Miniprotein binders against Protein PET54 (PET54). Designs and how they scored, part 11

Target 1, 293 residues: Protein PET54 (PET54), of Saccharomyces cerevisiae (p10834)
Amino acid sequence: MKASSKAIKLVLDHLKSTGRVLGSVESGNSATISEKTASVNKQQQLQEKKPSVLQYRSYNPYLVKEDFLSILPENLYKKRGQFTNELDFQLMKVRDPKYFQFKDQYYLFFNDYNSLTEYIKLTKHSRINKIRVKMTPLAQPLPTLLTKLQRYSKNLYNAFRSSEQYFEGLNEKVDVSGEFTTNQLRSILDSVEEIENKSVLVWNIPTKLRSHDILNYFWFYNIRSSFKIYWDDEMKRNLRFISFENSHDAYRFKRNYHGLLAKELLTLSEKGDAADYSLEMDDSKILIEHLSE

## First folded at step 3 (miniprotein)

Design R1c (from MB0 with K9Y D13L R16W K17E E20L D23E Q24Y)
Fold by ESMFold2-Fast, scan of step 3:
Structure R1c (fold): chain B 293 residues (1-293), chain A 81 residues (1-81)
Amino acid sequence: as target 1 above (293 residues)
Amino acid sequence: SDEVTQLLYEAELLIWEAKLLAEYGDYETAIREFNEALDLLDQARKIAEELGDPSLAEQIRDLMKEAEELIQRAEQELKEK
């Protein structure tokens, strides 16, 4: 850690500076001058106890914490201490805050900067699913990251409650108040995990089926709510959010219906008959994403 | 080679730190760390060539080119500062 430790201290000292703007070199033109100034002020206030965040991009939505632990080189791991305590991190599958779709990336939240740098060193030449890993520190200002996480949490909670609360809540501003701490991050991640375990996203359910039709056809799955979260009338595609009373029913729903032809969905109900095929003409498959998987 | 692996780990860490420093406007320190990483990559490339691994040597040359482009960008930003 000798030379790297020195460089890390310089970066941390720079980031803690009250006279300098974090992210001032961001090339994006999406932020206005006033937004930039407000973000800097919030960032300075939230700077003291921030976790280090590492980003990994992957199209595989099924990676779990163990996958990121298993890529550590056995020999190098033993030379640098016990992994479970020294390189502890929280894994987050990154989802769109509005539509909840997996965004082809993962975040690893480390408790400190030193743990993040050790993880990078130990995993640089490792592979996940035969592809060399490229993990990079997340360049987003801490208040921006916190706002995105809070917005995702709020929108998911509202969707779990009802479609009405979801749509009403979309335009509400989330508050970034007080100190950002590891405990606040843990609370957000824990709260969303419970809802994610009980929720699925479903592509290609016949567009003419209404929410009450879904509740009636699948009464035996203990569905809480079901509504279209996204739709494209020209392409005749839709994305539906479905939440369940328990995680077991969400798991079984995906297991039983993922990959079925859309027109065959109705025939699994005892009420289904040949006339129901008129509701959907194409051979699109039902694609189900369980938010916790 | 354990030596090549270690050199690559250290170089990638320096590149990451230098990118972060440049993002926050410390171009002088970033340039220094990019050059340090480039030296480590050059050492790794020479060892890969000695071991008769042309594929690894080519991959290392690609990383060296990326570091050189980042140095040029940081130098331009520094001059415009």
Scores: ipSAE 0.000, ipTM 0.145, lowest interface PAE 17.8, mean pLDDT 69

Design R2a (from MB0 with R32E N35L E36Y D39W D42E Q43L K46F)
Fold by ESMFold2-Fast, scan of step 3:
Structure R2a (fold): chain B 293 residues (1-293), chain A 81 residues (1-81)
Amino acid sequence: as target 1 above (293 residues)
Amino acid sequence: SDEVTQLLKEAEDLIRKAKELADQGDYETAIEEFLYALWLLELARFIAEELGDPSLAEQIRDLMKEAEELIQRAEQELKEK
């Protein structure tokens, strides 16, 4: 059966990917500056379009559009209140499409190449959180970037619905049909942000806790879905996705449990058999990433 | 090592149950149990490779191939009913 064969492939592909701590690391652009320039020129020749996307690399996952606007000259920012359409952009926080981890980079989608170059000129001496801003035009074609965004969006939506839908949907092909408009990009980014506001990634929840245990331990948080996305037995690391009915519960969950020792979580389970988990003698901390932060 | 052993035990139990279900003519449920067993086997194989035990990983690969063949047989039987 076509359906059963597809299901087998999806499960196997997920398991092979699950063994990678940061998700897909293979798609890193390893091109040198010279090679990137040659690659960009050849892509322009083949596609006859100049890059309209800037890449900003940062370990800080908490940057928002305002951070990128505030580094523009104060006279432009203060005088106009709102920038001209030529300096407007859509911000994308780059996350792994399978594991949802922040990939230490942002994409700024501009309307055209001239807007992109103007933004670079205006910000070449600026700093975000005391770090010098270095932005690079992205060599990848726009359709490739949109496919990555749609893949991330689809997988995140499925995870928000249930673990079953997530695993079933993981490697279904995403087709970017037709020309993508700025309004469609904004719509997808807004929809993604809504789900990200209601979702967290959690490292180091005790491995023996199942989904129903998580629902029982955190009954007050209106959890919608909870399942392991990644597990590494050698490094003794586990990554769990948890989604909530509302963004306030996701925020409260991170605030209350981030930085707690994993063993402390087991102690809070008054009605559970703590003796079953006492063999987990590590001092690992619960590390929580709120996807919208 | 302990985790790989536990995954293999769970996978073997699932394969046993799935074979029993197939023998009873419940091919739909048998296929679901075989698919879950493949899930556990692939995870065990990955761990064995990461721990530097390619011999164990190869043995697990053989067991996965056996499970895939059993799934194909169950799918064919379901089709012919």
Scores: ipSAE 0.000, ipTM 0.156, lowest interface PAE 18.6, mean pLDDT 70

Design R2b (from MB0 with R32W N35E E36L D39F D42Y Q43E K46L)
Fold by ESMFold2-Fast, scan of step 3:
Parts: C-alpha cells; sequence; structure tokens
Structure R2b (fold): chain B 293 residues (1-293), chain A 81 residues (1-81)
C-alpha cells in the first residue's frame, strides 16, 4: 500500500471495525488469495518502474478530491467514499517549483494500475463543473518524476523554514539519494502534503506591510515565515508566501481574510503612508490560496 | 528501448489473455485487462515519441486502437446479457 499516512490511518481504523468480517472472507478464499498475491506482485514490480499517475488539465484551481470522486457512479462513491476506496488516489495540484503557482494541472496518484485503469474507464464521459474530463496517464519514468517532485519539495520546505533558506536553495542541485522506488515517491508526497497544508499564497497584500509587519499583525496565527515570492511591476501584482505552525491556522487565515479589501489592512499603517497605498492598490481584494486546497 | 520493448511485451500478453477471457464469456475481466494493456501502450507510445521513433509510435497507436475496439465489443456483449 502506498497511500498517505492520513489515508493509512483511515484504512486501519476501518479494518479494526470490520476485522471479523474481513477475516472470515479471507479464510474462505485461501487458494484464490494465493493467485491474487502473485498477480499483485507482478503489478507492483511494474508500478515501481512507472508510478500509476493520471494527469488532468484544468484552469480551475479549486478542485478537491471530492470533485474527482463525484464523477464516479453514485453507488461506487457512496459505498466506498467514507473510509476506504478501492479506487483510492492521492490528489496533487501541480505547482510551479519556484513560485508555487498552480500550473493548470492535477495529478492523481493511484496505489495500483487496476485502480487507475478502472478510474479512467468510469470517467470517460464525465464532466467536472460542466467541462469534459480528459485524463491521461503520466508518461514519466519514476526517476524523472521523483527528481521533479524532489525539486518542488525542497523549495517548498525551504520556503516553510524561511525566506533566506528559500532564496539560498533555489539553484542548488537536487539529489534523489539513489532510491528509485514507490516508497521514495510516497515519502516525498507525504512531505509535500504536510507543508502544503500549513501554507498559503496571498495576492495583493499592501506593499507597506513588510514581512515583519505581517508577523506582528497576524501573530495569533502562529506564522512561521512570510515573504514576497513573486512580483510583477508592470501589472502591480505581488504574491506572498506564508507558512504556519499548523494546518488549522492556515485554514483560519484563508477563511478570515480571503476576499477582504486590501485597504482594510491599511488602518495599521500611518495615515500618510495609507494614502499612498490607497492609490497603489485601487481597492484590490486579498486573494488567498491554501496550497493543499 | 528496453523499456518500450518490455512494456509492449506485457501489453501484448495482457491483450492475448483478455481475448481468451472474452472468448470464454468473462467480459468484465477481459475489459479490465484490455484497459491495463491500453495504459501500458500509452506509456510506451509517449516514450517512443520522446525517443524520436515515429514508426514505433505509430505501431503502438495501431495496437491501442485494436485494444479500444475490443473493449467496445466486450462492453456491448455485457449490455446484451
Amino acid sequence: as target 1 above (293 residues)
Amino acid sequence: SDEVTQLLKEAEDLIRKAKELADQGDYETAIWEFELALFLLYEARLIAEELGDPSLAEQIRDLMKEAEELIQRAEQELKEK
């Protein structure tokens, strides 16, 4: 099983509650189980060379796992969606490794080829938010995929620590440590998910509010780091990365400030400086992306 | 490419087995194995294209089309039952 730690915990909790039934079913099929084990081993060997990953291109950055489950037949989604799912997958938004911007693409990481193939079959004619679903297997050898994900993971981890670590690390070589296995892939995905759950990207924070001001103004959100990660002088746009000690604080921050007018934060600035920012921001809204959602 | 050759071998084995299963009336398992073969063929085609072997890529596309037609036929048989 290559599922995330959260998914594994859910599976274990489910198995504890159904152990009696599962045990009796397993005992009744000993010969069949032996044959299935041999088949599974062959599939696992194939998966370790190329991970079972589907890619889906979409301009909508707000798709969550439920959106991909909802296009499955209702009987399958309803029956399996509570704790375990035979078509289980880990959803990942594909992000720029440097700026963490959504790249109009999702990855669905499946535990095995059977789940991936079944998902493709069931979704050929489906739509997500009125757009036809076109999913294709990712044709990347495991080492290539691991290198790309490791680069993203490293940059994200450095940003999570501090702005200094982030900028110092941008051009450093990425080394996958010579392991080319699905266990290495899972480790990277779990690490990425943990940090993404604790991080947000914020557009349009008033330029008067420096990193120090952000940390002081929002101290009660347990912010770890806050810095400008991207800026466009022509379009007068800026993107700030903010990381938190826990995922709940990231969630609360987005909930409380997403969609608020940037000028509302200017009340913390000196009146003279606030006038300059009003002219610069033109009543822009604070837009917040929680990296995991 | 050793990788493409191995993927093609495995896909061809799956298609052969799936055809046998369909002949025996096990359309559900046959469809599953044809779809797994399609996944392997898709991967092989992308590698062949990346390697600059358009002839191999075209051969793989033909095999993919065959598998898709066999899936459609098996799905139709399931409906008729």
Scores: ipSAE 0.000, ipTM 0.116, lowest interface PAE 17.1, mean pLDDT 69

Design R2c (from MB0 with E36D D39Y D42L Q43W K46L E50F)
Fold by ESMFold2-Fast, scan of step 3:
Structure R2c (fold): chain B 293 residues (1-293), chain A 81 residues (1-81)
Amino acid sequence: as target 1 above (293 residues)
Amino acid sequence: SDEVTQLLKEAEDLIRKAKELADQGDYETAIREFNDALYLLLWARLIAEFLGDPSLAEQIRDLMKEAEELIQRAEQELKEK
């Protein structure tokens, strides 16, 4: 039938556009004794330093560290050594602490104020995606910023563990009795990155599919946790958090299902009935955000 | 179909290689190759279902289940290291 033929073509085009992974990628080696010693000394040097924070507001959720490096003068971006070390920063997408959605802003964490000031100076006339770059230094990031980061980290960790822990944790107050040091920031960012690499947000999974059905339909993705984090019955929209045992599974899941029509999930399963679902939701696409992107 | 046949052949090659890697104790690489095979099997299954071949789709599902069980074993072994 014509409808079926069109659906097959769309699925094949989607699979071809996302690509497929064949074979392994090269793996890194363990650090040497000298590298470990240097890391310990570096850790001690950074332990008491307070980070300097630069805020960038953008509706574009796809900016990565390379986008912020590429707006530096070409000769400086390609340099290695002292200058690269002076301008090094950690990038963080600001996500909603409850729903984990992008909040139209980024944080750039610099080791010191001089590095932050130099970055502003070098980029004040630059553009990212046609828009003039305007970055704002945060004068007093303590304790408000630390509280927001810890709240996001705890909620994300709880969601990674289970839906029950997530919902129980939402109303708990975050204790920010510690100083906002480079060491605390690194611990928070490392924790966040680990879980973000293993987690996705999914819009428009059919409402008839419960958490158990998701585990059954996607049993080969090693799903750790799956639950609706947001739903709107009037608009018939839902947002689901799914975490995986490893980052590769999160990557494969997005690759395979992002952009597919929601009703196609029902046709893929022996238990599914596309006709039943078509009465509730039409033309909705499965939209997947890999949190580490 | 020719495309389903090719996908199944590639997936079976990956599963065989992954089993050999697991036998050698390289569980991390074995898991990656099993997951690559599962992706190809998913693609083959989608094509089989849309072509109206439910028996082939079921056969592919069985192979996918076998690969997943092998991944779980490899993950368990890796966790015990």
Scores: ipSAE 0.000, ipTM 0.121, lowest interface PAE 20.0, mean pLDDT 71

Design R3a (from MB0 with D62F K65L E69W Q72Y R73L Q76E)
Fold by ESMFold2-Fast, scan of step 3:
Structure R3a (fold): chain B 293 residues (1-293), chain A 81 residues (1-81)
Amino acid sequence: as target 1 above (293 residues)
Amino acid sequence: SDEVTQLLKEAEDLIRKAKELADQGDYETAIREFNEALDLLDQARKIAEELGDPSLAEQIRFLMLEAEWLIYLAEEELKEK
């Protein structure tokens, strides 16, 4: 992204040196010439910056980079990697920075605007899982997107370490330099991916099962950390974060328990606590998001 | 709020119908019905967010996750043919 920021700076410097002034609509003096010039320059910078990020909206959280590469023409894939390398991008699955839920969108970070437009052109008539691909260039500044990613990364890392660190860290602000680098993005995405591979989000685990009970009930899965990240007592809804020592156990956990009725998990526990546990006749299902999928 | 209630009712009806179709082996029609329900749920979620009701928006997201999972299962059944 270094080349794009450098080009924008050169354009901005040229506009300043030529003394270009856009007409004012209002009559009367309310601001200094310097203030008006600074405002115009900032507006011009934002409007003329070419996007290098594509947004793809999808409810399917299971898309990986290969899905976006596989829709490119086969003839280009079979050539010794040169064209695929020129259209290379970094994929970001957009997740909520606090609750880690998938936010129904993906970002594709390209090196430059030309790569982005070429990708759009080549995939215009393509489909991912039978759904026609519609991608939109994203107008948000890269530093803003990086700040959101860094906040997500920090909160996810804290959750992976412990519930205490997660909750303590939620109100801490993160800030990023105005300089955006491809290496910094790759480093953050790689770090995030390692933790995501070992983590799941689980809806509707029975509220009577506390973190210690979860560790005991699922002892075979090598659970590292388990805590409620969201709960609503009125609607009896809860979202739990669970992390594992390895990605294989996270995968097995989702495979084995996703879609099961919540009451089925209580089969062994119900005999012990039936007198105190109000039986929910709700057909609530255990729904599991594996963060890397 | 009435609009959200109506969208949720229509989506729940589509999900119920789609489940019945999947149970009968009509996976193609079930997938179409589930996708229609997802469109209605997305509309309801956007309205809930606009109303500033994050609890309702998250409840709708739950229904969307269930529908997505059921689409996945139906697609896997179709691949086996």
Scores: ipSAE 0.000, ipTM 0.245, lowest interface PAE 13.4, mean pLDDT 71

Design R3b (from MB0 with S55E E58Y Q59L D62W K65E E66L E69F R73E)
Fold by ESMFold2-Fast, scan of step 3:
Structure R3b (fold): chain B 293 residues (1-293), chain A 81 residues (1-81)
Amino acid sequence: as target 1 above (293 residues)
Amino acid sequence: SDEVTQLLKEAEDLIRKAKELADQGDYETAIREFNEALDLLDQARKIAEELGDPELAYLIRWLMELAEFLIQEAEQELKEK
């Protein structure tokens, strides 16, 4: 005899999400007029700097920031606590803006162009997983890069909220307003990373299962949104986007179902016509990509 | 670990099946299957702890808490029938 299922779910959600407290520290700053003027001038100087982005092409989707740090000279890597903004960067996997699939490339976002050139110099003879590293500064002007990232961010956020918002948003123009700055870029990257941590792509869930069936079958994973983002009736393949309340559920979902035969999920529907369909899908495996890890 | 993954999958399948049985009013069978899931989860938890994977152990514990809650709900309904 316990509390309601809703109360227990809230407690479990709290236990899973006992991580970041967002937005509580920054609001407390009281600056003098002189300090505020200095901050504004510093911000304007940052806006005048060129975007500092390296492009790395790789078919390996499992590279993480540590892989790019480990190729730096050992003495600098061991002194990681001394790495300032000069050698620090934000890593991004480049994904398709509509279907969210990895596009065989990574972006490294540095705070300034001098940091980027130093990183290239230090890694020019390095290897990641035995493959020679060839990194190139992006030739794209900042407005073009921001437009592409905003399109991806908008579509990802809409998918995270609901199927309805995703499909409604596909044909909307990206509102590229304001000043094209390093701060806008960082804001977009942070937003993207947050959602990617809570989202998966799933290939080959049986097409006879409706969104409601998926939500019921996986009721204990705290799913926020689940819908088909791509389907091919001729090849009997489909790609589903699923978002979760927290990153642990996304991780657990991939661990438990990645590589399973799709036909094993047909017990959910228990329909005669579903059994007929399963004969064509017997060898198809459930393939899951966690967007961040 | 492949063993932990298999135990976790079987436990989740049992929880799903047991919930369907409870929704149909078969509380006795549901309770039995929820308890079987708990046994599998306890095995998975012990292996995860031996492997030194605290995140996996936490996720397994979460499922155990859910299964215990569902058992209590089914037991209450059974007493009322």
Scores: ipSAE 0.000, ipTM 0.379, lowest interface PAE 13.7, mean pLDDT 71

Design R3c (from MB0 with D62E K65W E66L E69L Q72E R73F Q76Y)
Fold by ESMFold2-Fast, scan of step 3:
Structure R3c (fold): chain B 293 residues (1-293), chain A 81 residues (1-81)
Amino acid sequence: as target 1 above (293 residues)
Amino acid sequence: SDEVTQLLKEAEDLIRKAKELADQGDYETAIREFNEALDLLDQARKIAEELGDPSLAEQIRELMWLAELLIEFAEYELKEK
């Protein structure tokens, strides 16, 4: 982290020295939207309850909302699908706001405390993937949680736009004023979902491959952008963010290359000019996380 | 070690020069100079690995990562023109 943080700082310093000023897209856009819909937002906030949050700790990054619904009594789960949305909640994987890595946690956002307590009662003796379910109400203040979610959303949006905008935006603060509401949460989750569907994190792409090489070797995946986001000095690992023009290509990329040896990654490419680069034997495995999984 | 040190000095000089060119808006020349530096860094990395110096090889990889990011920034600016 220390070494990659120093490198990131050098990149940011370079951008500042070139006189590039993209400004705070987060703050400016948020202020403009707030002004345009001030009266509507005020009435909406007046009618809304603050969400209640359950934290579920799990090393399994592949849990989806259906996993948390399936542990409800079978009759309630089937009836919900056909007739009612009782105990409705929004699921969020907890991701690092800077590096987007899964943080071994899930949040379940309920519209009120009564829905949260009912869910706990109904799932008290349940298991997810054979592991006993242990959920706790989140101890963190809601304003702090909102700030973290907004920072994640803005950093992810910037990364989707470009590596340059990502690094320029890292040191900008998110201005959070007012109460955390269910509608603010929905807005954040909706914007995040769109980008997460089109993005992957990739560990251990061979260091010899440059960003241009990635675009060239994988031209058939419609890659939008690709850049190194993190280097782990202790584990000798690198982490790359890759975004795609559509979610299908992100899914295909993960399916085709996840778990392969780094050396083997290029041998599966149909592009003959990939042979322009001779790679050293690398026994590290390519590990791919599709952000929306 | 002497060979690696020479390659690193040449690469760092190219990176510094390329940054100055980018500051002046000459992104095409900057990209070319950054790519030249990457080639030198790759050579230095291979030698450091063969000499069994993982600390030096890691420092070289960090410089390669920095140069790659700067190329991406310069390419972005060039496309926006």
Scores: ipSAE 0.000, ipTM 0.211, lowest interface PAE 15.1, mean pLDDT 70

Design R3d (from MB0 with Q59F D62L K65D E66Y E69L R73W)
Fold by ESMFold2-Fast, scan of step 3:
Structure R3d (fold): chain B 293 residues (1-293), chain A 81 residues (1-81)
Amino acid sequence: as target 1 above (293 residues)
Amino acid sequence: SDEVTQLLKEAEDLIRKAKELADQGDYETAIREFNEALDLLDQARKIAEELGDPSLAEFIRLLMDYAELLIQWAEQELKEK
C-alpha cells in the first residue's frame, strides 16, 4: 500500500531530467550558438580534451542509429561506406546507472569535433519522427563524462554477471585515476553496447515467478542472469533485469513476450499458479525494453 | 489498495503511449493522454490520502509533477510548429 523509497528516488531522478529539458538552459545547450563559436570550441578541445559528443533529448526510447542517419542527405547515407571515417558516430541511450532506465537523452559519439560540427550543419532543418531535431554539443569535460560512463558500465557489467555482483558492486569506487583518452571512451562504449545488446528490462513479470522459475520457464533463451532490480511489495510492481548469452536471444525474448498479459505466463507455467495471483495484476502487460533498442 | 494499483498502472501506460505519440509529432493527442493520466493519478492520490497512506500519496504527487512537465514540453513544441 505504501510506495518504497526506491520508487520515490526513481521518479525524482526522472523529473530532474525532464525539468532540464523544459524549464532551464542546459549547460550543454548550444542550439543558438553561431558557427564561429563552434570554431572557437575546436581550439579549446585541443587544449582541454573535450569529447566530440552531441546530446539529443527525446522521450522516445525506441530511436536507433538508422533514425539519426536517415536525416542526413541521401548521398551521404548511400555513400556511408565512403564517409564513415568522417561522419560515423556511435549512438548511446543515456541510462540511469543504478536501474538502467532510459533518461530521455541520446548521445552521439563522433571520432572528432569536425565530424560533430558537420553533422549539426547537415541536420539543422531536419526532423526525427516529425519532431524538429535540436542537437547540442555536450559541455562536460572528458574526465567527467568518462567517470559517469564508467559507473554505468561497471554496474551494467556486474548485473550481466550476477545479482550478487550487481548489489555488492553498487558502492565500489570507479577507477578514473588514469589518463583520460578518446580510446578509453571508445573501449567503454563498445563494452556497454555489447552488454546492452544482450540485456532487457522487464516490467510486470508475475511476482510468484522467482529467478529459478524464470530460468526454467525460458530455458530456450540461454539466460545468463535474471533478478529483480527494483521491487515494491506494497505496490506489487517489479522491474527485472535479464541478460542473455547472445543478442539474438534478447531480441527474440522481447519480440515474443512484449505486450503479453502477465496472466498468460501464469496459465502457461502451472495450473496452480493463478490461485496465488491478484486479480488486478492478472491484467497487467509484460513490458520489455531491449537496452540497445 | 487494488484500486490505486490499477489507476497507477493505467496512468503509467497512458504516459508511455503519450510520450511515443509526442515523439511522432502528434502533440495534440499526446497532451490529451497526459491530461487523462493526470486525472487518473489525482484519483489515486485522493484514495491514498483517504486510506491514510501519506507515503503513497507523496509518490503519486511526484508522478503528477512528471506528467505536468511532459504536458508543458508538448505544449511548447506545439506552439513552435
Scores: ipSAE 0.000, ipTM 0.184, lowest interface PAE 17.0, mean pLDDT 70

Design S2 (from AB1c with Y26L E28F W37I L39Y Y48E T50W)
Fold by ESMFold2-Fast, scan of step 3:
Structure S2 (fold): chain B 293 residues (1-293), chain A 81 residues (1-81)
Amino acid sequence: as target 1 above (293 residues)
Amino acid sequence: SPEEAERIKRLLEEIAKKYGLEVEILVFVTENGKEVIVYIEVEDGKIEVWAEADSPEEAIRKAVEKALEELRKELEKRLKE
């Protein structure tokens, strides 16, 4: 049910007709599935051992693999460098499947249970950020974790491709059939890491700032995709996903703009009303999360 | 590509103004011409459109189609009871 304004109805009807005429009718029908080579005989190979996983809970979103290696005993680590390779793991920072925000936990995926047990033994008395390390081994099938990882991976890939694909894909179920091999898990984590290295989340970009000013100012960062994945107009809060053609531009973007006051993005040379900018100048900071950090 | 971005901007501004919407539009075309991003500021609303295709011409067509559809949705939203 909508307002009865004749003029507005004519506008809506014209936009519907114009959009459809400029789209599929003029472009014709052409699509290639060259991105994915379909295999007529794809088989999943099972590994002798299922992935062994440690869970670590932390409010610090900036922990990287090196932080988990640095808590190993330095003297043993330096003299027995082979132990670094034997204790190798894949680090997964747990992110929300829809909004990509950090969810206060990490998973460490080891190749086998012996490597996991040795890591626990060597880190038993260690601390991260002055807090005693407590890691819980998860030595069971993890359908919930795997489903969450697959949903995150799918939604992140869609967001990296386009805002349209992201929103269209949000409510689709992922199919997790059979057992994951260690190699398949590593492949998923590696693919996710590639996109995460090229992507940021941004809070508090001023809602009254013109899009022209934002894109013109950030043009030199080779932005691939940019859209709001969460907005709350009442609280004047928005969360924007931005992806870049390369990881260096994502890194530079965060380094240069994280922690700046939103009003510091404004220039007096920009087209706009000073009163419009004042509505967003409540000392809010631009908060940037680089997804690979 | 800069000249084509300016044409897209003018087209969308013309349509919006014809229908009583004051908009500010920025069009970004990537270096390869295959990705087009359109930002439309409509009063207090922001519309972002991203389109990708194997050719620059197809990417532009998709971006324009999506931008017009988003303008339609924004107008419908403003008519909402």
Scores: ipSAE 0.000, ipTM 0.287, lowest interface PAE 15.4, mean pLDDT 66

Design S3 (from AB1c with E24Y Y26V W37E L39F E41W K46E Y48L)
Fold by ESMFold2-Fast, scan of step 3:
Structure S3 (fold): chain B 293 residues (1-293), chain A 81 residues (1-81)
Amino acid sequence: as target 1 above (293 residues)
Amino acid sequence: SPEEAERIKRLLEEIAKKYGLEVYIVVEVTENGKEVEVFIWVEDGEILVTAEADSPEEAIRKAVEKALEELRKELEKRLKE
C-alpha cells in the first residue's frame, strides 16, 4: 500500500489528540490493568465462546455460497475438495424473525476462528458485483446469537406447520436453557435451511384469494401451508408465506410465477372461476422470494 | 444500546478512513450498558478491548479510550518494523 508509513504517522498524531478529549489523563488505571489484546491473547478469545461468524452487509438478496467462494484465489477455489475442508463455511441470509424478509445481511458460519481470519485476509481486496467486500466478525456472544436464531427458527417452524401455530407462537418467549454449544448452533442452522429450501414469500397475490383458494389453484405444487403473514389495507399490499412438501416445488413455483401480473397468475389456473377474479384484480406484479436463495 | 455501539463504530471507522487504514470494527454493548467490547481488525492485526463501568456513558467512554490507545500502540509497532 502506498505511503502506509506516512498514513500511520498521521493516525498516531490524531489518536494522541483525540485520546485526551475522550478519556482520563490517568495512564496507570483501567487501560494498563487490562492485559487483554486480540494479538496477545487470541487463544483466550477463542475459549470465550465467541462465535466464528462473519457478517456481510449487502442490499443484494441473491448472493449464494458460490459468490463468496469465487472471490477467493483461483487455486483454492479450483481445489474445492481440499480447500473446503480448511476454509469451508455455512452461509445464512439474515431474515426478520416475524416476517421472514431479507435484512440486508449475510452470516458466514466457520468451523473455527482461524478459518474466519484466513478468509478475511484472502478476501480483503476482493469485490462482489464491483463493490468492495467488507466483512466483520459478529460482535454478539454465542448465547445471544443462539437466542436470536432460536426465535427465528421457532417462528419459521411454526409457519411451516400451520398459520394457527405461527400466530400463537409469535408472543411466546424463547426459553434457551442449558449450555450453548456449537452442536446446538449447527442443529438450528440445518433445521432452518431445510425449511427455507421449502418456503417462499409472495407479494401482491390478490387479497380476495383465501388460503384454500391458493391450495386449490396450485394443487400440483404440493403446498403444505399458505397464509398472509403481513397485510396493509390502506396500500392494498400483502405478503404471503407459502411452504411446500419439497424444495423442488418451491423452486418451480418461483420460476413459473415470479414477475407475472396478478391477473395472469389466476388466468393460468385450471379453475373455471379464475376468470371472475380478473375483473377486480390490479396490475401489480407477483414478486416471489425463495427463502434459501 | 445498539445506537451507542453504532456511534462508537462510526467514530473509529472515520478516524481510520481519514488516514487510509482499512479496519473492520465490531462493537458489543451488554443489555444494561455497563460492559462494552470493541473488536478491531487492522490489516493483519487484531485488537480486543473490554471496558466496565457503573454507568453506560462511562463504560462507552472507557471503551473508546482503550480502543484508540490499543490502535495507536499497534500502529506505532508497525511503523517501527
Scores: ipSAE 0.000, ipTM 0.315, lowest interface PAE 13.4, mean pLDDT 69

